# Ledger of designs, part 8: VHH binders against Protein farnesyltransferase/geranylgeranyltransferase type-1 subunit alpha (RAM2)

Target 1, 316 residues: Protein farnesyltransferase/geranylgeranyltransferase type-1 subunit alpha (RAM2), of Saccharomyces cerevisiae (p29703)
Amino acid sequence: MEEYDYSDVKPLPIETDLQDELCRIMYTEDYKRLMGLARALISLNELSPRALQLTAEIIDVAPAFYTIWNYRFNIVRHMMSESEDTVLYLNKELDWLDEVTLNNPKNYQIWSYRQSLLKLHPSPSFKRELPILKLMIDDDSKNYHVWSYRKWCCLFFSDFQHELAYASDLIETDIYNNSAWTHRMFYWVNAKDVISKVELADELQFIMDKIQLVPQNISPWTYLRGFQELFHDRLQWDSKVVDFATTFIGDVLSLPIGSPEDLPEIESSYALEFLAYHWGADPCTRDNAVKAYSLLAIKYDPIRKNLWHHKINNLN

## First folded at step 1 (VHH)

Design c06 (framework vhh_4orz_3)
Fold by ESMFold2-Fast, scan of step 1:
Formats: sequence, C-alpha cells, structure tokens
Structure c06 (fold): chain B 316 residues (1-316), chain A 124 residues (1-124)
Amino acid sequence: as target 1 above (316 residues)
Amino acid sequence: EVQLVESGGGLVQAGGSLRLFCAASGRTFSSYAMAWLRQAPGKRREWVALITSGGSTDYADSVKDRFTISRDNAKNTVSLQMNSLKPEDTAIYFCAAGDYLEWSGYTPESYDYWGQGTQVTVSS
C-alpha cells in the first residue's frame, strides 16, 4: 500500500447494509479507503502486484473477509502463470501464508487457501507443512482446523507413515485429548486395508493400557468401540475385550437393582456403557444389556437417564 | 519387487551376543512387515521375530527377552539383536518381507520376499 500509486482509481463506497460487525465497531477512514479500493480493483478484475499488496493489507485487518481471499487466489493464479519459476513463486506465497497463519490460528479461510495453494503447486511437499502443523498443535492441541488440515494432507499426499506415532505422542502428552484419539482412528480407517495379528494385539494392548491408567476417561472407550466395529469381521477378540471391560464394574450385574444407595461404586461408567452396547447387539445377551442400561439410569449416569431408557426401548 | 541381503552372522560362544542386519532394496521398504525366521540342522524353518510397518513387534517364546528386532526405514534396514545366545540358537537366519501381515503372519507363506540366509553358530 505505501509503495503503490492509486491515483488512477476511485474507491467504490462500502454498502452500509452489507457491513459486518467489524465494520460497525472498528470503522475508520483508513478501513473505508482500503475496502473502497478493493471493491474498485475487483470490479475491474485487476490482477496486478498493487492488487496483491492491497489484499495483504486487508487480510491483516479483516482476515475473515471471504471475498478478499478469493480475489487474492485469482491474482496469485494469474501471476504464477507469468512467473519464470512457478515453484519459487508459490513457495514465497506459502511463506507469507505461514506468517498470516501464526497470527490468526483460528481462521478458517487460511486453511482453505492453503489447500488451494498446494493444489496449484507443481511439486507440493507434506514435509513443508509439518512444522506449521506442529507449532499450531503445540499452541492449541485441540484446534480442530489444524487437525482437519493434517487429515487433508495425509489424504492429498497419500502419506500416513508418521501418523500413528504422532497420535501416540499427543495421547502421551494428554490422555484426555479426544482429537488425538480421533486422529488415531483416522489412521486405521485410511492407512490400512488389512490389520495384521501383531498390529491388532499391539493396538488392543495400547487401548487397554490407556484405559487402565484412567478408567473414567471417555476417549479410549469410544475409540475401543470404534476399533472393534472397524475390524470385527476379521478379528475374534470379543471375549477378551468383554472380560477386560467387566473388570471395571465389579459384581454389579449379579446384584439386585433395588435402591441406588445399595449399589457399590464402580471404576468406570463407560465400561458399563460399552458392555451394554455389546450385549445389546446379540439377542442372547439382551437381558444383560437391559440391566446394564438400567444401572446407568439409576446410579452410574442418572443425568442421561432418558437416553438409557431410549436405548432399552430400541433393543431387538 | 524387493531384494533382501542378510549380514552379521558368524561363530559366537554360548552366552555371547550377535547382531544380524537385513538390507532391503527400493522405496517401498517402509510399507513392509519384516521378520526373521531360522532353520536349525535337521529341523523345519521356524519364525523367530517380526516387526510391522508401524513398529509393533512379536517374538517366539524361545527367544523372548533375549532377542530384539528393530527397523530403520531411512536406511531400508531391519536388525535382530541376539543376546544370551545358546547352542540351540544355531541355525541359518532368514530375513523376510511382506506387504502386510494377516492372521497368518507367523507362517512362511505370509512373506513375499526372502534373503538367502546367514549362518549363526553358537559354540558350547
């Protein structure tokens, strides 16, 4: 903006009825001028260096302004085609975007634009993306945009080789991080057509070890159910999983339901829910499922009582 | 299409240690499950240890706590560290690779590629 002349362009006025909350609260003469210049250059379909610089100025002030990201992408696509070195041009654009990303970690447009740049790039690199992904996850390990972008990269590059170890590291850092458990499931769904006996045994042991550390953590129980469903047809481990889950509920299934005050504490209500789901899938164990859901409704998760009664009513 | 070449075999005294190496060709090594199998004089080929593409390991009961399998995907290498060697460990040791291992991963039929073998002799 400081290095470019706009004397040949008349700014188009901002439509008051179309202004977002940022315009209403932070409206200044400078913002009005920037937006007016942007509207004028967009209307002229100008794809120039001064237009590129203007989009950077606007993104610095209003990074959620969707129209400016579309305009910048059109300028970049045009200028890239005129460049002697397309790779160098796009790498410089990614370098600029890295800085913008670090300043705006929760901005949706940035990740969408990054995907568009990688699709344009003649030799895109997953290795180049890893440092920014690490910095963003180190700052906020539950940033769903960062996790979604990492999954997109794995699919785009057809590369999953580091993802299981990465998920393990983040679970080790925070066992309650559901994003890390979800990413571990993403690996099994997308990276493996067939699971080996050793891979299965090792994964079950990993899950059971994490459950044993914190039995009342919902994440590994949800993951165990999903993992079992994913590989059920190839893997006959139901008895081992059921036996393991049963260790967390004591003898509550053999006790009369009666009064909630007469029922003992259990190590995990999620173990009881897991067992109820398993028993509910088999007509031969329907009575066990009914009792388990009833115990959840009466004592172990009474806040969700209506959900448990609904599950009982839906049993076949 | 993978070629496997074993090295590190030799003569060692009972109670000693030996490290076997297996070098694999090509850029697809990281996707393979790797294993070591051995054949003692007059016996059938038996599975000793395996390591999956993700690094999960398993061992035959006869070698548990004595042998350690590891891999280096950057160097396209898998190794077997053998400690507390016994005369009964005397055998030709084979490196084997498979694209993925199913429930049959402990049988020779689970592996698509094999090395020529390396002799390990443990003296009493």
Scores: ipSAE 0.000, ipTM 0.109, lowest interface PAE 22.3, mean pLDDT 82

Design c07 (framework vhh_4orz_3)
Fold by ESMFold2-Fast, scan of step 1:
Structure c07 (fold): chain B 316 residues (1-316), chain A 123 residues (1-123)
Amino acid sequence: as target 1 above (316 residues)
Amino acid sequence: EVQLVESGGGLVQAGGSLRLFCAASGFTFSDYAMAWLRQAPGKRREWVALIYSGGSTDYADSVKDRFTISRDNAKNTVSLQMNSLKPEDTAIYFCAKDLEWGSGSYEYGMDVWGQGTQVTVSS
C-alpha cells in the first residue's frame, strides 16, 4: 500500500442539519478527511493513481458507498486505456476485487462492479469466476447476489455446461434449497435451443423422485408447474403428471365439502394446489378447480384462504 | 429525520416521456450525491443514474442517452427526465441519498427512504 500526497487538494467539508447524522458507528476524523478528499477529487474529475488508492482505502471501511465504486470504475477505465497491457491491468483489478468480495459477499455494488470489469476485459474468463462463486455459495447457499451473478456469467459467456449438475448437487445437499431449484429452471429456459425428449423425461423423473422424498416441499411442486408450462406443447404428458399429483391427495375430491373435521389428511397441500391450477386452465375442469381451491381454503391451507377465494374469482 | 418523496410516475406508451421528481428534506442536500434506482416486478433493485454534489453525472448503460438526471440545490430536488421509454423501463423508481459517513453496510449502498413512484410503459 503506497502513501500518496494530497497537499495540493483541499478536502470539501460536509455539513449536516440532522443530529442523527453526527452519530455514525464508523465516524472518525480520518474517515471525514478521506471522504472530503474523495469529494474534492471527484469534483475535479481526477483520474489518477492517488485517486485509485484513495477509493481502495474508502472501500475498505465503507464498501456500501455507491459513489466511490462508480468513481473507481471511471478511474479504472481511464488507467486501463493508458496501460501498455490492458489484460494484465484488469486481471490485477480482479485479483484486488476477489479479496473485497470474500469480505463482503452481500454487497450489491461489488457484484455489479465485477460485471462491469468483465465487460471491459478483452478476454474475460468464466473459469476464473467459478471458484469464487462455488466458495461463496458453499458459505451461504441462499446468497441472492451470488446466484444472480452466476446466472449473469452463464448468459455473458453463453456457457451452461456445469449448471444442471451443480443445481443437482445443491438439491442433494438441501432439498428445500429454492435457489438451487430456481437455478435449475434457469438452465432449462436458457441453456439450449433444442432439448431432446429423453432429457425432458429424465428431468420429469428427477422432479417426481424429489417430490416423492418430501411431498410437502413447495419448491419441486412450483418447479414442476413451471416445467410443465415451459414444455407443455412438446411433452403432451398432462395425464401422467395429474395422475402422479393425485396420489398425494387421496380421495378428498370425491368427498362432500362439509366441515374441516370430516375431511381426511392429505400427503401434500401443494399437490392439491398444483391440481387446482391445472384444472383451472380448462373450462371443462373448472368445477374441479373450484372444489380444490375451496378445500385449500377450508382445511388444507386456511391461512391463505383469501388467496384461494381470489383464485376462484379469477377463473371467470 | 431524512425524508425522500418521489413523484411523477404514471402510465405511458412506448416512445413516450416522463419526468420524475424527488423532494428531499432533513439533511444538507447540496453535500450529498443523489441517485435514482429502480425495481422491476420480480427483480432486484438496480442503479439508473447518479448526480454528484458538484453536478457531474453517470448513467447505467441501459438508459444512457435516454435519461437525464439533474438537481436543484435551492429547492432540494432531484429530477429524472426519461425519454424514449421502453416496456423494459417499467419499474418502481426510488430516489436515494449516498452514504457519506460509512455508518454500516446497506444492501444497495444508498439510503432509500420513500415508497417510490411507479412507472408503467405499455407495449
Scores: ipSAE 0.000, ipTM 0.277, lowest interface PAE 15.2, mean pLDDT 82

Design c08 (framework vhh_4orz_3)
Fold by ESMFold2-Fast, scan of step 1:
Structure c08 (fold): chain B 316 residues (1-316), chain A 125 residues (1-125)
Amino acid sequence: as target 1 above (316 residues)
Amino acid sequence: EVQLVESGGGLVQAGGSLRLFCAASGFTFSSYAMAWLRQAPGKRREWVALITSGGYTDYADSVKDRFTISRDNAKNTVSLQMNSLKPEDTAIYFCAARKYGSTWYPLSRSEYDYWGQGTQVTVSS
């Protein structure tokens, strides 16, 4: 990498602030020098190749330093405006950022900066983003920053064509991956203004199949409730969903609720919660909702008994 | 001739509002970042607000949420809406143009391509 001359710049000393803790962790004179030079160049508002290189050196050792990302963005915006080929310049910046991202997968500033670069780009490409997104999810399939960025890309490019299959693949890999279930919901909320009866039936079957494999998995139950709220009239589809959910709670609704040790185990407390919510929406089934929430409070989820009592008191 | 002409300054009571205008001529306005800077008596120049050719805006912490910079490329004007004015906002306000802008202003006059004469803003308490 190029070495630049800073003899014309007096480094500004590091003041007592959040950066002091990073300096203590690093315990290096070089880090202190880099930070001092950065402060000096920022105070001079210098937007030069040496300033750009300095920001890269600082980001390499302190990628969570928010101020340096803002400074680099200002430099890039300036350099881009004087470049004969803006597309090539920004693509080279994205190439640099790819390397930084792979070394720092949980850094929020990197994904925010990437969004800013795509907004500056005259012809940004979702296809260019896909390899880095795949690599990052393969490393950590629950990295919420990467998932948030993928959702942002789908909205920014108005492109959802591969997202349902992608979510399905990750759910097949790990059925407990709530990020994949959340992304699947994101697809239905944003990609479809109209959904066909075949798509609805296929999606319900997908959900029920996954619940059947692991009934005590919260993710598909939360997803089922959300999906039903989006696309089904409650009265129209309730019987199929309710009948399915009822298979996971045995006969607990017909039993007295006086003592927790006398109640049987059930296959899913989430099924019971789902049914309580369902019954609570209709005055005719309010008594079933009250009993279900009471059973959750007494035996199936007693840690959250105050939540269940609150839900009973707020039944419409 | 290249000219930047400020207007809209004056006297106002604390908590009041003023809108400053800068009319530009003699250069391709839409290609330049436009900035507002101020200088109080006996003090150094202070950067206030910037708007880039692409419409990106930035503000000094002391004026953020109170001031709004905007531009009209069809009329070659930049404006600064100043709300909730404080006595410490009293200064001569300068309009400046820069081909290659930054989100914060260097205090050196040589860092900007063109400058206005300035307009006085006085805020009484």
Scores: ipSAE 0.000, ipTM 0.086, lowest interface PAE 23.2, mean pLDDT 82

Design c09 (framework vhh_4orz_3)
Fold by ESMFold2-Fast, scan of step 1:
Structure c09 (fold): chain B 316 residues (1-316), chain A 124 residues (1-124)
Amino acid sequence: as target 1 above (316 residues)
Amino acid sequence: EVQLVESGGGLVQAGGSLRLFCAASGFTFSSYAMAWLRQAPGKRREWVALIYSGGSTDYADSVKDRFTISRDNAKNTVSLQMNSLKPEDTAIYFCAKGRYTYSWGSKYTSFDYWGQGTQVTVSS
């Protein structure tokens, strides 16, 4: 870390809202000075090494300050244009950003800035991104920002070759990890222009196995519905999926709707919801959908009864 | 303790018929898919016919239209009716229990228990 002289710069007053939690909480003489200097240098459009270091100092204490990230990006873009080795300059910036990212995994601006750097880089590498992505998911397997950035990388690099296996590994570690199931869906939506019947059958077996292990887990049921909607018309396999789901609700559809105490327990309320959605799409099975939603409202998911009544009304 | 016991094998002339039986115990029979697999001398074990808990059936191309699989949930029995037998059908036939209560298809059905097998010999 180098020290720079700012004696030639008059700090500009910072105009902060009293309701701004970040400015209020971090309001110290040092923070006030740094922000004043930043406002002055931004006003002058100064794109210098001392300005770059100042942005790093501010990011260390206020990483959510959008304006400072934008200013740093302008400085980096300018400095790289003057560099004899643009790749080395940007790699050095990414090295700095790695440390900032590890300390602030849920900061939106950091991941957005990282995307901007990769777009600016003449030879960006997905391989360089993988270790930090793995480390951060290992630390917090449900970090929305890390998952979103990994998806962005897959699209930016057009590289999905490891994503299905990676999602499988995380589901094996924690079958309830909805982020892993969501990422698995992202793979099918984006990775394949042409999907074979064998690939889709393998995936349906994967889903069915995971549902059978924990039938009262919402994630694979939501995933199954999404997967069915994505590939239903191509493969014509509705009856088999419906037959499978029906195994988790017993004979509840053949029983009269009486009091909740008279209805049996079922293996999965999510199976009943899945069947209701399926039957609701066809006028010929609308009565089955109405009964399924009614059973969800009175016994199997009464907390969401207003949702089930709304879904019944939408069938008319 | 899961137990599968096959019976009904024997020697038959080409073009003849045999019916195999499998008596199952030690699990909730009606909840699981049941299958027949066979192993010919010097060959890998291959699946022949599968019946799901709901009664739907699936067959290997080599036996389609000649073999019929059925189940009796009241007696915990799965059967294989074999018609128009060929010398190529000569093998030890095994009864197998599906590991999970549902499978997408016969190729994806994993098994966790097998019987000892019953010999079927088809003479030319």
Scores: ipSAE 0.011, ipTM 0.326, lowest interface PAE 9.4, mean pLDDT 85

Design c10 (framework vhh_4orz_3)
Fold by ESMFold2-Fast, scan of step 1:
Structure c10 (fold): chain B 316 residues (1-316), chain A 125 residues (1-125)
Amino acid sequence: as target 1 above (316 residues)
Amino acid sequence: EVQLVESGGGLVQAGGSLRLFCAASGFTFSRYAMAWLRQAPGKRREWVALITSGGSTDYADSVKDRFTISRDNAKNTVSLQMNSLKPEDTAIYFCAAGSPKELLRYWTSGKYDYWGQGTQVTVSS
């Protein structure tokens, strides 16, 4: 049973052409009633407790409906400003949102709304956000929305002190977790200070150690390339890194290009791709890049042969 | 108008010490990383030392444990204490300033926003 009375409000008919998919999926008179009431209250610009409750009911059944989140935000802004305790009011709204977020981890509007609430809050707390971020990443360690929100929190609070350790922990749990490697890169890009030579050496050692554990893992190779591009001019790549990468391809570059049967196995096709990219940045090493991409097309990654031919053509 | 003015250079015998100073004006000094680079005759400019806005320091391997960089935000100065000087340290020493966002490769050919004119350091054996 409804807690609030709507007898003073005439529902506005639902506009089917704007709601075709939802109406087809949710053939209920209750849904039509809720949407009609919402349209009527929006048209009246009503910012009331009953309107707030109505938005919660709609979000429960249609959390991707953008208009309802915008309306709820306007109601919350108004009610917060008239509250005797703004902090308590917004904390209760965040408590409600926590439950909605846990039930809808891949909904974009929820994370956008959460950001808006923190911007309204007189004393927002990164510590309050950490448990929900951890719970949701523990449930789905590759959830793009959760990782994006964590990055936003780091920037909003100007706090990166735990992010390297957190990324390291998730990489230790799953070395293939590209989201954790991406977050580690985010730390370096957005850290308060410039990277020191000793921090650079420690980070390169971390990457090389992870590559050594699983040479055929794409994530740390992609990260290594990005890290080199971020902190080095592409013509001044660290020779130690290039030398390390060559340990995974044997003597394949010194051998003539033959049939696949004539070529040896290598420890990592991603190492060969990494080296091809490096050599392709300098006209003086273009021939090495062409050979490496050709070897990828012929033997080490033939399923992507069209990509490798495209890469060769881009060197011209 | 931005200015970086170096001082403290000179002639010294091998094993001796010098202290270089750089006075900065025209920008918010406390928000900038400060660096020393040097250029010997006929050679490329080489990075020597860095101090970040937060006070973290880094040094080229050739000068580590011999040179110390420091800053005074109240006076808008950065200094380089050079001990156990070698003939190989002979160069023109430049003070440079860069925003943290621009200085992601300070140990190479870093992108610095502002440069001093340099001060000569000559070490005789």
Scores: ipSAE 0.000, ipTM 0.115, lowest interface PAE 20.5, mean pLDDT 84

Design c11 (framework vhh_4orz_3)
Fold by ESMFold2-Fast, scan of step 1:
Structure c11 (fold): chain B 316 residues (1-316), chain A 124 residues (1-124)
Amino acid sequence: as target 1 above (316 residues)
Amino acid sequence: EVQLVESGGGLVQAGGSLRLFCAASGFTFSSYAMAWLRQAPGKRREWVALITRGGSTDYADSVKDRFTISRDNAKNTVSLQMNSLKPEDTAIYFCAKTPYQSLYWSGTSKFDYWGQGTQVTVSS
């Protein structure tokens, strides 16, 4: 960055008592100067090139300072309106933001600001966003902010054409990646107003195949429950799903409840939880749900025994 | 093609014993629960005995303590040992499998039967 003259501006002292994490960090003289200058320029509502540079310097050292992002957005909006080439100006701003984002992947304000820039842009491009999304997911495949931003882009651009294949690729890379399963559900909820019975049957087969590969994986069981709740009325396949789930618990529900060591092992505690949830929704199968939750508490998931007792107590 | 072939039926006097056999082919036998059903003249088919994929057994009240169901996964066979036979046991006996690999009270599980059955006649 080039240096600007601030001799006409007196820094405002730090008057707010920061009783949080920032108070545990020793302020450098440079940081004090930057913050003082920012307060002064904000109070004057100065929307200038030197103010823009100052916000960049502050973001470099304090990217979680909420006020500075709003101030920068106001400056950018003003400078853009005075620019001969609005597209070039905003693309240059996005190029700057790409570097800031790569240095601060878990900062919420950066992704929020990026959304604001795309809304301001006269010809925003989802294709421009893909390289940053790829780099960030390659670095951390479970980064909540990156996945949230990708979903926002799909809705903003009304473009879902690659999302199912993308989710499949991430699941093939790591079958335990709950973010990829969540994104796959996002596709089914948002991508199409009309979904064919063939597409639904193919998706159910995909789910069952992934469960069969790793029955003790919570992600596809949570996904199956959600998928069934959304679409079972269209295909009336509840019996097929319940019968499939029972293949992973053997005959455990037909056996008397005894000591934990007397109960057999099962292929999936998540299958038992899935069945308990299903049976708990119908008063006619309440006793099945009670037994399933009791077995989870005593043998198959005793670490969460208080949760299972709570679920039993909340059955009508 | 799923095939279930029943054998071992015949004529027996009251108080006698018979052993029925069912040879299964065309599916992964060890993954399915197997059952015996019977149909007497003029009556609906009724369930008699069940053996789950895990080996647990259950019986209709009319045959409890007299009949024993067993399976041999190495030979793909299910058997029904019938003791203390009564005239009311006279029926065609059918071997059946569950539609899915599980048997629990989901309320939707039903038995498939594929063979001609085997006739059991008990004289008084």
Scores: ipSAE 0.000, ipTM 0.083, lowest interface PAE 24.3, mean pLDDT 82

Design c12 (framework vhh_4orz_3)
Fold by ESMFold2-Fast, scan of step 1:
Structure c12 (fold): chain B 316 residues (1-316), chain A 124 residues (1-124)
Amino acid sequence: as target 1 above (316 residues)
Amino acid sequence: EVQLVESGGGLVQAGGSLRLFCAASGSIFSIYAMAWLRQAPGKRREWVALITSGGSTDYADSVKDRFTISRDNAKNTVSLQMNSLKPEDTAIYFCAAEYDSPFGYLTEDSYDYWGQGTQVTVSS
């Protein structure tokens, strides 16, 4: 129903100081009326269909208002307990929320409310969530709230089976998408108790292939380092990776450190950073790490020279 | 597990200012709504301020326009700037985080993770 009768309810004015009143002057008269009605119904603890409709009207114009989401949740909990079909009632609420979510993709309250509905649902479905997650990532592939909600779903449902392939697809679409690389790491951390030698080799090949396509892309180098830290005791792959990374820095480690204009260009400053980090973990290669960080400070990443000096000072 | 550690408390004269900090470690900080609650001697905890993962803020009427909550997701820190302090602001201030229920923030049961608290004393 589009309109409900509120003639029996007087809107309650919001008591504010001068600064708060100046901020609220920017609100529409419709919003002030809706807020007054909401405050009145909340004070009466009215959990009715007209109250549910009122919260929807307020959410359309002020989706970041915490109090209204809490009130709607209380109404929904009450209404579902009165319903002949709880599953149907909550599915109807999720259908409503789908529209709200598509219109407000960067609103935290929407995703949090969605989690709460799934927790109430007697038979929640991860498959129901996937289409909206995919649509919203397709629209904005770096929307942090959508990625966080997808991770929550994987943990809530204990289901990771499609996540590696999904991350791969997003990386194929945009190799610079750090959110997709971060999600791929989430998979390895949470979905696997043990990694097989074949899985390790396949993952290293995936990383190296992506680095080879765009050597000056920070995302796969950061990911490689994280993957290295997760499996740090596997020295065999470290040797292959070190050799691979070395192909992107030319012969700069064998050259004397001169002025910046005397040093050659390299294919990847991130390769040099990765190698510096790797060598810095072993006292036997500390001198290589010092030289690599010095080269980053002098030529390959001088904007962060203080960071590189700090890393040198903190070596073993 | 998320660990929360408060700092910045102390003694201040009425009308003065103080800034509290909360440092988070462990899980992904940026997906949590962060709040400050306070507890005066012999009273239950009362909610003071909230900041969502998206940066939206809300305040208790008693502190509105005097206190400002902010967060720095890069540093995993939330802060509370307290201006025009009154003796009735004297309390232990707690940093708290909630993962799945930002709309339930008015009660202490709404929060999943808590710090140990930091004492704020405002003299007359």
Scores: ipSAE 0.000, ipTM 0.105, lowest interface PAE 18.9, mean pLDDT 82

Design c13 (framework vhh_4orz_3)
Fold by ESMFold2-Fast, scan of step 1:
Structure c13 (fold): chain B 316 residues (1-316), chain A 124 residues (1-124)
Amino acid sequence: as target 1 above (316 residues)
Amino acid sequence: EVQLVESGGGLVQAGGSLRLFCAASGFTFSSYEMAWLRQAPGKRREWVALITSGGSTDYADSVKDRFTISRDNAKNTVSLQMNSLKPEDTAIYFCATGPDWYESLYSGSEFDYWGQGTQVTVSS
């Protein structure tokens, strides 16, 4: 990261693209020169300390430019292979990347580059990744890029030991956080080759407890349906789950379909949708599904009435 | 939350053309690579086309010279122009933000991180 001479290199002219044109007013002629130098060094396939420094300078002002990250990766691979201490070299690169990542939390290329560095590392550590992952999720608990990288780390290290507790903690912090519910599902799909009936029962109880706390929250209802479908061979629409869902809709299924004003309030329209989906899967309960979707169209979710009519028309 | 919504699919005769659109929201669209992937019935998901933030493009060999990917940063959209369509192009087409992240998801994601996709059917 030292001052270098570029007198032996002719900068290549910068080509206009939409992003470069939009940023033109905001960037100096120095930026255009840096980009010209980068294109020249790339065309020469130069993998040198001055090229590494140049990529860092460009990333500092334009971290979203795809080509510069690929070029830096090629330089790092080359320099690492010539290093006396590969672990120290890559750890210093990760330390540099940590700072860049904290300044650019929504740049997907940073996370992709981080994956590439871990793949190169002789002794990569998930423990090293955890603090930055937690810090960035604490800052933005719905950051898609950070969640995707965490999932990649779990698969790369074959380590899921903290994931269920972590998802639980984030759901406790914000019960509406769909990213946390999605990550919890990721755990069940990927973490274990064998899942016991006790674990399945405990998870159903966790879901039901969260639904009971906020019945009109879509996330745990969507999760419950997904969990039931994922483990259908073992759970098989347990009557306990159906009975539980029924507690949130009162007696509406036994009442005649009249004017909306004559129908009672229910605790959850998502419970009614969940039950309609369940009953719609079996010809013997088709009438229950039709009634449930009709009630959604008439009173409990009239904004989506065309969707409910479509679902009725597609029933057995 | 990243949201991608695909559209423009349909039924077309062999040799025909279709243009697919992907509307993006929830991220700084102009800064990210965009990709198109497809999945035919009973086959694995495959990458089709890529466009970088700077406008550079790349294509799978099976679609090279027939498909063109483009982007409109003002509208937060990426498009796929499909010409000289073949029956083997029949698939559900998905929009994604770059392939590197999704490499581990290509062959077995149980999660719907991709949009719903748009169905393209090419009749003989």
Scores: ipSAE 0.000, ipTM 0.143, lowest interface PAE 18.6, mean pLDDT 80

